# Designs tried in a protein design chat: VH-VL binders against q10081. Part 1

No score or structure here was measured in a lab: all are predicted.

Target 1, 150 residues: q10081
Amino acid sequence: MSNLEFVYKYFNSLDVKELYDIYLLRTNVFVVEQKCAYPEVDEIDLKCGHLMLRNANGKLVAYARLIPEQQQTVRIGRVVVDPDERKNGYGRKLMLQALETSKQEFSSSKTFVLSSQEYAQPLYRSVGFKKCSDAYLEDGIPHVEMRLEL
Unless a header shows other numbers, all headers, positions and changes below count from the first letter of the chain; Kabat numbers aren't used for antibody chains.
ipSAE, averaged over its two directions, is called F for ESMFold2-Fast, E for ESMFold2 and O for OpenDDE. V2 adds 0.75 times the mean of E and O to 0.25 times the DockQ between the complexes of E and O.
[cut] marks letters that were taken out.

## First folded at step 1 (VH-VL)

Design a1 (framework fv_alirocumab)
Fold by ESMFold2-Fast, scan of step 1:
Structure a1 (fold): chain C 150 residues (1-150), chain A 120 residues (1-120), chain B 113 residues (1-113)
Amino acid sequence: as target 1 above (150 residues)
Amino acid sequence: EVQLVESGGGLVQPGGSLRLSCAASGFTFSSYAMNWVRQAPGKGLDWVSTISGSGGSTNYADSVKGRFIISRDSSKHTLYLQMNSLRAEDTAVYYCAKDLYDSSGYFDYWGRGTLVTVSS
Amino acid sequence: DIVMTQSPDSLAVSLGERATINCKSSQSVLYSSNNKNYLGWYQQKPGQPPNLLIYWASTRESGVPDRFSGSGSGTDFTLTISSLQAEDVAVYYCQQYYSTPYTFGQGTKLEIK
């Protein structure tokens, strides 16, 4: 999109404003809005890639982190869309870009996995993910594992 | 077929220097973090250092920090370990080990190793 | 640093019998956000480099026979070989990759009775 831009960086390449925007958005959605008491900031943030979607005004409207795993697998985590922007299809655009970015950054990526809360499953199904586990609790919140194979 | 071939090992005096190389083939070298893991004679595995696929990030075990330098040349598909101020405790077989991308930390392919002996 | 401790140091098992090797970490290697244990197992046969058997505590690497299985969570992990074969004579190592420095257990030598 001409008015949307995707930026992908590892932690050490993030500038202070990008870091601020990422943690503000993640904390607002996962801790404040969803009232999750688990630590939002973790060591994986230091070791994975960060995908950012900004609008024409430079606002961070969606984010995901890409975690490379074995067997040509990439785990997509911390998927979040700004609450003010949720009717704009940004979640789907973010997920499709996450797949493309993973193929560019992690050669031979063929399998994508994620842990999905109940409400988010339709988004992930719309881009090809399928449920592959029974429900389990992650910090008290029901999740299911989902998988996409190319 | 993934292949990792180490070279550069040998006998060196305490305080000396040695440079190890690992020639990589069969995968997109620049997309994977690479590691050095050593094993002293009759002992267990000891992680030494890692370097990201881009070469932009490195980490070291405390025992070698300040003495060893990990580097890579993506055009030559080669990983290096520059070892300075060598000590008897550095005597080991040094393995080149392939990580998955930049952050997995577990090693799916290993070379056969090259022996470094630090002795007076 | 996370210290990895294996038990026993050595184990002798008859062909066809079950072998069990334990690994304990000094702190949890379970990461709550992805619910994964950052724990792998390697096999090292005499004169050979290590070979990855299991990662994420219980996921078998491609090409590894199904008689090998990993279990456990948090700080206590087990590698099981359900029916020992002659080619399984090796030293087995657990490894944590939760944080750098990456650390290995001291190894468990598996021999045939």
Scores: ipSAE 0.000, ipTM 0.497, lowest interface PAE 16.3, mean pLDDT 85

Design a10 (framework fv_alirocumab)
Fold by ESMFold2-Fast, scan of step 1:
Structure a10 (fold): chain C 150 residues (1-150), chain A 122 residues (1-122), chain B 113 residues (1-113)
Amino acid sequence: as target 1 above (150 residues)
Amino acid sequence: EVQLVESGGGLVQPGGSLRLSCAASGFTFSSYAMNWVRQAPGKGLDWVSTISDSGGSTNYADSVKGRFIISRDSSKHTLYLQMNSLRAEDTAVYYCARGPYYYDSSEYFQHWGRGTLVTVSS
Amino acid sequence: DIVMTQSPDSLAVSLGERATINCKSSQSVLYSSNNKNYLGWYQQKPGQPPNLLIYWASTRESGVPDRFSGSGSGTDFTLTISSLQAEDVAVYYCQQYYSTPYTFGQGTKLEIK
């Protein structure tokens, strides 16, 4: 019944509509919905991979970026699910695909890390991540570092 | 362990050419960007060039742009620097250097070879 | 290009005493999104290649003694050797890897007095 498509692209391969879709979704969730007035677009976007989950109508329903780091580690960031599409399990599907895509694109990856907001911890725990730090503030929002070892 | 071994240095006259090689071992060569850094006798460190893991992207210091060509051969695990139109100011020890695995080409140089001396003199 | 300037050019410190070397960048090397300073420190002894000491401004490379520490953010950085040992006589370089061309400071020569 569902016709979901995962697309993974380096920044140079993104077309104008994909770029628009990504920044619209990220800005609406991180800046507008969370009521934070900070720059969402950053230089890391030029240097990392972009994972997109689209529905049967081609709508971008979930997104994450994959940032390879030192010591065979991949950082997963900017994890978002379209507010109109929550409760469809897209976040979990996205996270499982992020792990799979990372293994394909970054063959040396052994460790996955992310900074989780309070509301998102259950999602990340559902795919195997565990809290590995005390709470800290990032742009005024409480976060915890989470880690998954393969 | 990571090992980088440079070769090909020597004495060359101004306007001449020279090709340096760096034999890499102890890591997955094709997964890392590679760099050349030089040091003139008694002077500081000077970055020369970088090449991406795939070889699809290269960058050069302005002083060598158009004269030097960085390349790599993944099957031989070897990095090259083709140096053309050499000048006296190119006289230096040339180091092969590798940074961490970090996709954005954020190169801090964790591993260095011992260097090969290039002397450009008449 | 980002210009890296070290101070002092040379420094003499007694064994067991603290040594401090400064590095300034002409532009910020801090990426706000990942909160990382793209700044490293190297040690070079005569006749040897440079050896990485510190990366991301304050992270010690594996095998580097804990007497070496890095601090600072944005444009002003410091390398500190808390208790100088004889083996620490060397030239020290800071390096930015924020953008190409990657640039180094001119070096600080550390000697025992």
Scores: ipSAE 0.000, ipTM 0.498, lowest interface PAE 16.4, mean pLDDT 85

Design a11 (framework fv_alirocumab)
Fold by ESMFold2-Fast, scan of step 1:
Structure a11 (fold): chain C 150 residues (1-150), chain A 119 residues (1-119), chain B 113 residues (1-113)
Amino acid sequence: as target 1 above (150 residues)
Amino acid sequence: EVQLVESGGGLVQPGGSLRLSCAASGFTFSSYWMNWVRQAPGKGLDWVSTISGSGGRTNYADSVKGRFIISRDSSKHTLYLQMNSLRAEDTAVYYCAKEAYYGDSLDYWGRGTLVTVSS
Amino acid sequence: DIVMTQSPDSLAVSLGERATINCKSSQSVLYSSNNKNYLGWYQQKPGQPPNLLIYWASTRESGVPDRFSGSGSGTDFTLTISSLQAEDVAVYYCQQYHSYPLTFGQGTKLEIK
């Protein structure tokens, strides 16, 4: 029996506890850990799918949002792993599930893209993403665009 | 500010039991792994035990396995260490320590509580 | 278990001079998925708890003076104090947090010459 569970929901299907868990995790990683100056919560959250990974105790340990774009493309954003759980390979499991879920939810999807911080590139590379831009600054932090074709 | 305050230390006889507490404030207690680290008089730092934010995972140093039990109460923001079958070698200052937001380094420590195991 | 070994056991340095403390791990503390070394440095002054100086082998904790720096990767790490001040007299410990059990070096006592 698995003690990990993946759950995928659009915003209108999220309950209040799930919403709380998602924003708590995202705020702790992106605002507190990474010191992003701008609001972490945006209107894209209302229009995209939310992928959650929970442990046996029901704790949200990893999360990503899936945003369908033009040209059979899905953007994977707000990829976050609970700092408690970074030694458990949950980031890789999350990314593999994001690809599978995207194929199921967006059947025409053939291209996956994401904006990666420097430290996170090895994670994304491990599941097949390749750098496709020069470095650029987002909130003062170096990023590169990465892409995966089917 | 983040504060960790240990209590419960004292003098205990070999074979006895003692329970340490660590009162935490200034952070989201349930989101962080917590640790007990001890230091024998005049000696170096020695890691004892850790517990996950949810309490679902624990790890122990081999020297204390089967004798010590780490636990936490999220509603009271308190970390515990139940110490059983105490030995002279357990004599040390016991520190409560919080893992950083990265879940990695120990960024805040309490002042410690002294446990003396002596006949 | 990852064994952490520091050198030297004790070091005497004159005020204003550079102090260098080494730490070796018995196996790599580099986590390949995020390319970070799970290595920290702590300072402990007499009668006080340890204070985190450096994490991720080279990232200085907030509030720590810039004369403290960490370097190294994999198994060999160094803590450098570029210009020793009187308040830097302490025992310094390296620690790996790559895997359980968490382990510390034996400590290096830094004294004024």
Scores: ipSAE 0.000, ipTM 0.499, lowest interface PAE 16.6, mean pLDDT 84

Design a2 (framework fv_alirocumab)
Fold by ESMFold2-Fast, scan of step 1:
Structure a2 (fold): chain C 150 residues (1-150), chain A 120 residues (1-120), chain B 113 residues (1-113)
Amino acid sequence: as target 1 above (150 residues)
Amino acid sequence: EVQLVESGGGLVQPGGSLRLSCAASGFTFSSYAMNWVRQAPGKGLDWVSTISGSGGSTNYADSVKGRFIISRDSSKHTLYLQMNSLRAEDTAVYYCARDEWYSGSYFDYWGRGTLVTVSS
Amino acid sequence: DIVMTQSPDSLAVSLGERATINCKSSQSVLYSSNNKNYLGWYQQKPGQPPNLLIYWASTRESGVPDRFSGSGSGTDFTLTISSLQAEDVAVYYCQQYYDTPLTFGQGTKLEIK
C-alpha cells in the first residue's frame, strides 16, 4: 500500500514547490552525485513536460522530462531516482509511465529516444530500448543514443 | 461494457455557440485519448479533434481551429466539445470516439452521435 | 494533409461473392522504423455509428468475422470480404493515423445486387 502517484505537467503548470523538488532532486543526482559538468538547469525545461513520481508521503522519488523533438519523436531526459529509493524498481516504473504519458501527451508518438550513460543502459534495455549509435563523449562522459520504436 | 453517450446537440443560429458532452462508462476513462468525429448529412466521416488521456495535449482539424475547444473532466468521466462561431458547414452528426492505443490513432468504440444543425 | 481516396464510390455484389474495396493515400502511411502501416477500416450501417474492422492495415478487430481481411502497404490498401452476407451491406471507410490531421476516405457504399 505505498500509494505511489504519477503527476505530469508542463513547465507553466508547475507550482513553486514542485519546481523546487525537481531541481533539488536533479541537482543532487547530476551535479553532486554524478559530477556532471553540463549545466543542470537549461532552457529546454521551459518547453517540455515534467513527469514526477511521488511516494505516500509526497516525496519526489523519481523524475523524467519528456521533450517533443519532432512530430512522433519524444526524447526522454533527466531520468533520476532518489538515491535513497533505488532498490524499489522506481526507474522501471518511471520509464514505463514515461512511454505511456508520451503517447497520451504528444500526439502520435511512435519513436522514443534518449542519450544514455553506460551505467544506465540496463534500465533502458529492460523497457525495450536498443543502442543506435557508437559511443560518444558529452561533457567528457561516455554516452550512446538509444531508441525504442512502437 | 464500454459505452459512450453524446448529448447537447440541437438547432443553433449561425454565429452561435453549443457545448456537446460525451458520457463514458465501462472503462478507465483517464487512460484513453478521446476524439470527436463528425458526419454531415449524406457525407463521409470528418475528424474534428483529439484530446490525450490526461487532457494535456489537444489537436484540431484546420476547419475548427480557433472556434472549437475540446476538454475532459475525469471526475465526471465526460468529454466535451465547446463549439463557438458556428457556421452552416458545421451541420453534422457529432460522434464521440475512443482511441484504442494512444492519441490520434484508430477508434475502437463510438457513441451513437448527436445532431448539430446550424441554420437561421 | 494526407488525402485518402477510395474506389469505387459504390459497388453491388451478389450474396456469397467476393467484394473488394480499394484505398489510396497521397503519401506513404508506412512507418519504416516499426514496419507498420497506420491504416484502419470502418463499417457504417444506416443509422448506426462506424464500427472498427481492421487496424494496422491487416489486423482484424476482435469479434470481426474471418471473411473480412485487409491487405496492402505504403499507399495502396484493399479491404476484401470473401463471401458477402446480407449483414455486410454498409458504407466502408479507410482511415490513416500516420499524421495529423487524421483523415478518412470518402467512403464506398456496398449493396447487394
Scores: ipSAE 0.007, ipTM 0.520, lowest interface PAE 12.4, mean pLDDT 85

Design a3 (framework fv_alirocumab)
Fold by ESMFold2-Fast, scan of step 1:
Structure a3 (fold): chain C 150 residues (1-150), chain A 118 residues (1-118), chain B 113 residues (1-113)
Amino acid sequence: as target 1 above (150 residues)
Amino acid sequence: EVQLVESGGGLVQPGGSLRLSCAASGFTFSDYAMNWVRQAPGKGLDWVSTISGSGDYTNYADSVKGRFIISRDSSKHTLYLQMNSLRAEDTAVYYCAKDQGWELLDYWGRGTLVTVSS
Amino acid sequence: DIVMTQSPDSLAVSLGERATINCKSSQSVLYSSNNKNYLGWYQQKPGQPPNLLIYWASTRESGVPDRFSGSGSGTDFTLTISSLQAEDVAVYYCQQYYSTPYTFGQGTKLEIK
């Protein structure tokens, strides 16, 4: 297997090519593939951290953003794995790294939360997340809130 | 001034292969996605493929997926299209086009003709 | 795939008169959250590559004369040339960039009467 590299940057440290790669991947997955009809690009991108997983060829194969919230909580959002790379376990590797990076970057982070579509719940359960709400509609798509406490 | 210059077109038999090149200048090449768009004689525009600025993401029209490979070389400021298993239906002028940001094509090359015929 | 359909296939207009070209998408290209239509218009003159005229359905590209305007939202779009000039003889294409594959209309050939 090719060597993998994790890169973590705040918005102001992203170069133009990284920003383009992130938004292209996110738009093609969330807007085009999943047909989500809400703003993919939002103001939260300017105030959160961006975690990138690249393969040996420099290809962006997985991405998540880490959003510091109140009460020692980090929200993990925009979790995406390149469609051609989904059989490589990159989603799980990404989530485990998101937890470790959050501990390093956000002091006192003890609680992790995310909003999960139904199909994605097994991934999040595999790294310790538990369902903590009833299903709700987010832009017409069923979601549940999930939580992991250290 | 942005310039895109295609080359590599020609006559090829069905089942053959051909590689197209597009030399780019006048902009920071690696900051922009690039596209190939084709136009069959007397017909309209048909999107073929896109590649992100970093080369991290590629996408293809269903008609060419599995046969064509888009790639780029940032050091040479050059975009490529490797065309395999060519069919008569692939006969077209192939344009190289720069992406303004969201697959919106702000600059185009002059095109290079590919003819697939016995 | 989003199918783009233009009408008419060809249009003959006298110099100085208004030309109107229509474009329909098989599904909405309006992204409701940012209120933008992911629709562009291109002009292709004989023997030349296409050039971008309009994006976001109604925003003129830099250097494009103000006689060109775009309108519409969702699934129905119009390109208008308010006073046709000889240099406007071309084939005009609409394109959606809302979702892959990025599709073009079949084109409208604009000629002088």
Scores: ipSAE 0.005, ipTM 0.477, lowest interface PAE 16.7, mean pLDDT 84

Design a4 (framework fv_alirocumab; at its last look DockQ between E and O 0.06; V2 from the best seeds 0.00; counts 0 for: pae E 10.9 > 2, placed apart)
Fold by ESMFold2-Fast, scan of step 1:
Structure a4 (fold): chain C 150 residues (1-150), chain A 122 residues (1-122), chain B 113 residues (1-113)
Amino acid sequence: as target 1 above (150 residues)
Amino acid sequence: EVQLVESGGGLVQPGGSLRLSCAASGFTFSSYAMNWVRQAPGKGLDWVSTISGSGGSTNYADSVKGRFIISRDSSKHTLYLQMNSLRAEDTAVYYCAKGEYYDILTGYFDYWGRGTLVTVSS
Amino acid sequence: DIVMTQSPDSLAVSLGERATINCKSSQSVLYSSNNKNYLGWYQQKPGQPPNLLIYWASTRESGVPDRFSGSGSGTDFTLTISSLQAEDVAVYYCQQYYSTPWTFGQGTKLEIK
C-alpha cells in the first residue's frame, strides 16, 4: 500500500479542478521552467487519455498523456513531474503505470514510443525504453525518440 | 568521459574500521544511484550497498547491515562507504559502480571504478 | 533471494568459433508491466573492473562489439560470442536486477583453445 493514487480519464470525463491541475503543472514545467516557445495546449488533449498521479494530500505530482497511434502503438507524451517532487521516484511509478493503463485501455498495443529530452533518458531507460533515433531539435530542445516493445 | 576513482583501501585488523571514497566525474552525480560491489580474491561479484541520487534511500546486503554505512556528498561528487566491525570475510576489492537512474530500483551498472583493496587480517 | 547459476564454470573455444554461456535464475526475472527481463551480462578481464555488455537480457551496451548477443526470457538466458577474438578472454557474469539483493552468477571463465 502507498499514499499515491493513479487516475486515468479521457478529456470529456475530466472535471474543472482536474483540468486546472493538469494545465497548471504542464505550464509551470514546459512553458515557465523549460521555456518552450510554442503553445503547450493542443487538440491532441481532446482525443487522448490523461494519467494523473496524486499524493496523499491530493496534490497532482506527476502526469502523462497516452496517445493511441497506428500500428498497435501508444505514444506517451507530456510526461511531467512536479519540480518540488522529482526526488520521490514518482516519474518511474508514473511510467510503469502508463504501461499498465495502456494495456488495459489499448489491448492490441505492442509498442510504446516517446520523444525524450536529454536529461530524461535515464528515467525512460530505467523502465525498458531504448533510443531509436539520432538527436533532433523540437522547439529548440534536443530530443531522441525512444521505444519499448512488449 | 565518466570516471570513478576509489581510494581508502588498506590492511586492517579484525574489528577495525575503514572509510572508502569514490570520486566521480563526467556526469551529473546527483542524478544517479551509486553502488558498492565487492570481489573477494579469486571469487565472484557480490553487491554490497546502493544509495539513491538524493541519498534519501539506501539498501544493504544482509552480510553488512548494521556495520557498513553508505553516504554521498553531492557538492564534492563523492561516494563513501564507512566500514565498521570488519571481519576476515570482508576482504575484497571494493568497486564503486554507477547505476542507470536516480532511484535504488535500477540495478545494472554501466560504469565501474578500478577498485580499492581491503584486507582484513591479523 | 534470487540465485543465479551459470554453466559451464569454464570453457575453451578456438579463435573465430562460437562461444555460448548459460545463466539460470531460481525464479523468473521477467516483469509483466514492461515485459522486460531484468538481466545483465558483464565481462571482467584479469586485473580490470567488470564491463557492462548486455542489459534487459538482449540490449547491447554502447561500444560493445556486435559479436556479443544476449537471448532468453524468464529463467533461462544465454550470452553468445559469434566469433571469438583474443581480447574476449575473460570471466563473464550474469546479474539479475529484478529484486534486491542484486545477485550475480558465479562466473564463467572463457579461454582460447
Scores: ipSAE 0.237, ipTM 0.780, lowest interface PAE 4.9, mean pLDDT 89
Fold by OpenDDE, look of step 2:
Structure a4 (fold): chain C 150 residues (1-150), chain A 122 residues (1-122), chain B 113 residues (1-113)
Amino acid sequence: as target 1 above (150 residues)
Amino acid sequence: EVQLVESGGGLVQPGGSLRLSCAASGFTFSSYAMNWVRQAPGKGLDWVSTISGSGGSTNYADSVKGRFIISRDSSKHTLYLQMNSLRAEDTAVYYCAKGEYYDILTGYFDYWGRGTLVTVSS
Amino acid sequence: DIVMTQSPDSLAVSLGERATINCKSSQSVLYSSNNKNYLGWYQQKPGQPPNLLIYWASTRESGVPDRFSGSGSGTDFTLTISSLQAEDVAVYYCQQYYSTPWTFGQGTKLEIK
């Protein structure tokens, strides 16, 4: 877990390789691994921040996008860890950094929300998120809304 | 071409129930928040309810909270509004309106249906 | 709740002349995190649903003629039609979507003088 690097950029600042790595990771996990065909790439990508975690070899091992909403709220979306890297605790590290980055990039941020797949709730609970909705289907996959107030 | 077509409006007695539908086409339905906005005859616009693209988040105006339920069926590309315990002041044209993002990120509406009239009267 | 107040309630303008509609919010609809004003403008012609004209206070919706423009920030906003056309006769509404409940102004009826 040494020599990890976090990089935060908006869409227009991403280079071609960064964009490729992001879409490759997201597609491989959310579309292929989860066997879910949906519009993975959307217009939100153009307007949100992109948080990337790379290892010492330069591999993108984890990713999330940060979406500012009204009322000092930040939505954390497309949280993903490379399937081969999930044993390294990168998910928690990513979420903690996402909170810190949000505080730096979005002034007065105090509320954080996300849509969690049911099985992923423990990760978000570990950083303080709490379930705030009943289960619902998103593209056929069970989800719940979670919230953190700081 | 984005199209929104409301249905289900009609005459109902106070205390009655009615279910509105909005058939959506021309866009990826599940990727956008959907909304209901109503307009009483000769009056202004009144936001009623919003539901996120996933359906996981919903909001209601205080005037309808506890009585109205917004929902959606992605397989049918249809938005619903279940209206219970209807009151005379609920009389209005009900518009289905499309949001910009899958969640409640923005609360403006870029496409509207033609509306369906709901009349609550004894 | 954020109260939206438009002025005037009605307006008559000659063809080719400038039309100005004002909208005031009871509290700021400027979000400091992204520096955007959560304010939109709609046009509603008789017997038709509303049409979005402006969002984020000053961004014109696709397909909206250039003669329509939005300005302002915080609590004071303005919709301007630089040269009134016959097809612009309608009721215009401002709307805040900064916080729920989302609220509209009472509307401004624009007619040809």
Scores: ipSAE 0.008, ipTM 0.600, lowest interface PAE 9.4, mean pLDDT 91
Fold by ESMFold2, look of step 2:
Structure a4 (fold): chain C 150 residues (1-150), chain A 122 residues (1-122), chain B 113 residues (1-113)
Amino acid sequence: as target 1 above (150 residues)
Amino acid sequence: EVQLVESGGGLVQPGGSLRLSCAASGFTFSSYAMNWVRQAPGKGLDWVSTISGSGGSTNYADSVKGRFIISRDSSKHTLYLQMNSLRAEDTAVYYCAKGEYYDILTGYFDYWGRGTLVTVSS
Amino acid sequence: DIVMTQSPDSLAVSLGERATINCKSSQSVLYSSNNKNYLGWYQQKPGQPPNLLIYWASTRESGVPDRFSGSGSGTDFTLTISSLQAEDVAVYYCQQYYSTPWTFGQGTKLEIK
């Protein structure tokens, strides 16, 4: 078995176990760990791509969603690494693969954007994102917009 | 404002040990990888070691592997470098440097301390 | 290891004139997935620690005057000071952060002509 495997699927191609794994990981981090009660599962999930990183045992260790927007832009959202798998560099690997997958799946894409919590900015800077807004609140948590242009 | 203050330098004999400290303030310490970079008198810059924000991942220049140990204490906002089996070639000003990243896979250094001098000679 | 070679080793430039410092890496520091060059430039004034000027080859750090610019890609990079001022007297270093060990150029000493 290969050590790490990236799997990318649009929503309607996900099987029920993949969907379960994605929502378990997202809600455990964004709702439970961050103690932020909000409707974490939203309608955007139905209309975007889902990028999964699985380890050799098939465990979902990192995830992001890729949302095509106007003007050759892709938004990367719901970036998450399993808490027990942090310290393995999966966040950086995920972000680099998100860029590569976006080039393949949205071939005219030139601009990448995301909304970053304060603690996550160093990860995004490590792959070339730059802060492009003042801080704002999203669900009571400070965020900044970050941008990468190819 | 970001501040990095090194201490613990001094004169030591070859084969000896020193422990450097770097007191950090003005940023969320645990969100950033921290680094040691050194500069021999009158010479250029040499990267020494990097530690991830959590402290779980480390990397070292080949010249110091097995002799130097980088560590951090999140409760004290302090970076450390334990230097063992020191050699004359380790004589340098040692800088504490902050990166803009959490892990150890990429690294430019946006803030630097004043440095602390380590002299290894008999 | 990636060797960073700067040229010239030193230069003297008249106040108000353009200064150009070159940096060549022994292998490409361009990562194709994000299309970024993993290259930075630092200024070190006498008796002071280094100070970051430019990262990603061409992005100016906050607070750095716009007379400093970086350019180049792959293996060949330049730092340009468009109008030299007295405060720019320093040693300048390029640095790759494409792969460990992170390595610096040997430095270029910039003086007033």
Scores: ipSAE 0.006, ipTM 0.633, lowest interface PAE 10.9, mean pLDDT 89
ESMFold2 (binder alone), look of step 2: mean pLDDT 95; pTM 0.958

Design a5 (framework fv_alirocumab)
Fold by ESMFold2-Fast, scan of step 1:
Formats: structure tokens, C-alpha cells, sequence
Structure a5 (fold): chain C 150 residues (1-150), chain A 122 residues (1-122), chain B 113 residues (1-113)
């Protein structure tokens, strides 16, 4: 049996350990694993919500940030799952919770968007996202815009 | 000009293995997802597998999961289907087919090869 | 899995007359966010691979004669040939590409009366 906990906070409510856990996970995936030589930390972190998934041992196993946009839209970004934990379905659980949390926090919004690299598309498709743009290059890496309307 | 050419089909015994190839030309191969679709004699079309342009993502029909492996070689502009533990029900003409749009979309297939026949029989 | 069902299994139509083929999906293939129906139609002549005729339920592929048209939305779709020509004798398949596994209808064999 697994005990999982979802925690959602804006930047000012994050404690130092939560901030450490978030940046450690994001850096290990986006910088170390994916070899992206771009600034991982940005000012959007100060203005958005942070969704954390912890396991029974308190380890941060998955994370996403929720960015409210204009026209009743929420952008989901920085979606990561700890590489050691990917076989546990945490990515899917995280995305489903991101949709639920977004509805609670941004009740006027039913439209969700994200920019997806090729490898991540199966995860997003599994929760209902579909491609809504032609492929485009973002920092030299192929991406597609994906959209879900509930 | 834009074309796909399958090869590697033949007669195999049940439990045997076979590798199909699909040579692509006339388009930017690595920009498009590729598919294998089969058709049993006198029957309809049956989707088998898809692979993204980079080769990172794959999907399979339930009937072939664990037995078939789709792969691609961008330098050779070639798509592959490794078929293991073959069954009589796998007997079909195997077509390779290209996604209409670049990237990895849910998409229609605009270009098809001529097919290669795989017969699984004793 | 989304099941695609065509009707009829076969039909015979006189040259110059209208041919209509129907396709029904077990689930909606309309994605509300982009208003696209993830449905295509293919033509297959004996000994040949399928040829894409229609995508997004109603958009004609380049080079396809204007006598071919697709219509419908959600779960019920129609392929229409407004004035049947001899070269149109073939098996026609609908396909959903809304989700994997991608599935095809069983096919409709079109013959001249």
C-alpha cells in the first residue's frame, strides 16, 4: 500500500526545505538528465502555485507548477517525476491532481495548456491533453502545444 | 518522390521471428512519426504500432505488446518492426505509414508503402 | 478502445449516381478544445495500399477529386461520392485517430451496379 500526500503552495508559503526539494528535483531532471543549459529558476516561480507529491517517506517524487493565464486558462509547467520513481504512476497522479487543484484555485478556468517535449506526450495524453499546434522549436528542441478543456 | 518501401516479409513457422524494414525517401524522415498497419488476407486494416520522429516514444496494439518492437534509424531513413513469438493470427500484409503532420500527433496517415507479406504457418 | 463500425458492408451504385458510406464510433472522436473530429477516410483498390481521402472528418486530401466529401461530427460520419465513376470501385475504410490504439472500420466494398 502506498501513502501519498499532495501539497499545494504559492511561493511565499514555501518553507526552505520545500524550496530545496523543488529545485533539487527540477535541476536533476531538466539540467542533469535532459542536458538543458538554460536558466531553470525564473521569476514565474514567484507568482505561480507549486504542486508537490510526496511519498510515505516524505520524499518529493513529483512536481508541477500551475500558472494562471488570461481568458480562463491555466498553464501547467515544470512537470517532473523523480527518475527513480517513474514506474509508480506518479506522473499521471500528479497531472490529475494538477487539474483538480487548478479547478479549486482558479474556479473560472476549465482550459489547460502546456508545452510538451516529445518524450512527455504519452503522460499528457493519458489525462486527456491533445496536440493543438504544429511542432515548433523551443531552444532547439521540438515541442508541441497541448490543450485540455474540461 | 515521397515514398516508403517495405521489405523483409516471408514465410515463418509459429514461434519464429522476422524483422521488417521500411525505407523512406523524399521527406524529412526524423520530423514525422511512423506507423505499422497490417491487413490479414481478405480482412480490414489493423493498426500495429507507432514511433515518434526521434524514436523516443512508442505505442503498440495490445495483440502485439511484448512480442513486437518498433524502431527507427534516422541516418538510414529506415523504420523497423522486429516481430517475435509469431502466431498464425499475425499473418498479414504489413504496411508502413507516415503521419500527415510533423511532430508526434494523433493523425491520419498520408503516405503508405506497398506492403510486405508475412505468412505464419507450419 | 474505440470501435469503428461501417455500414453497409457492401453496396452497388450505378455510374453517375450518389454513393453514401456511414461510419459510427463507439465514443466521440470530437475534441471540443480544437473542434476537430479525429476521423479519416481511406480508399483501397485491390493489390494496392490504402490512399488517404479525407482527414479531420471533412478536409479533402490534396489530389482527391471534389466528388468525394466527408461530413458528420462526434460519433456519426458519412463519406459521400456525389457522382460515382468507374475508378471509384474500391473498399473504403474510416479510421479514428482520437486515441491509441488507432482503429479502423471493417470496410465497405463499393461496386458498380
Amino acid sequence: as target 1 above (150 residues)
Amino acid sequence: EVQLVESGGGLVQPGGSLRLSCAASGFTFSSYAMNWVRQAPGKGLDWVSTISGSGYSTNYADSVKGRFIISRDSSKHTLYLQMNSLRAEDTAVYYCAKDFSSGWYEDAFDIWGRGTLVTVSS
Amino acid sequence: DIVMTQSPDSLAVSLGERATINCKSSQSVLYSSNNKNYLGWYQQKPGQPPNLLIYWASTRESGVPDRFSGSGSGTDFTLTISSLQAEDVAVYYCQQYYSTPYTFGQGTKLEIK
Scores: ipSAE 0.007, ipTM 0.600, lowest interface PAE 9.5, mean pLDDT 87

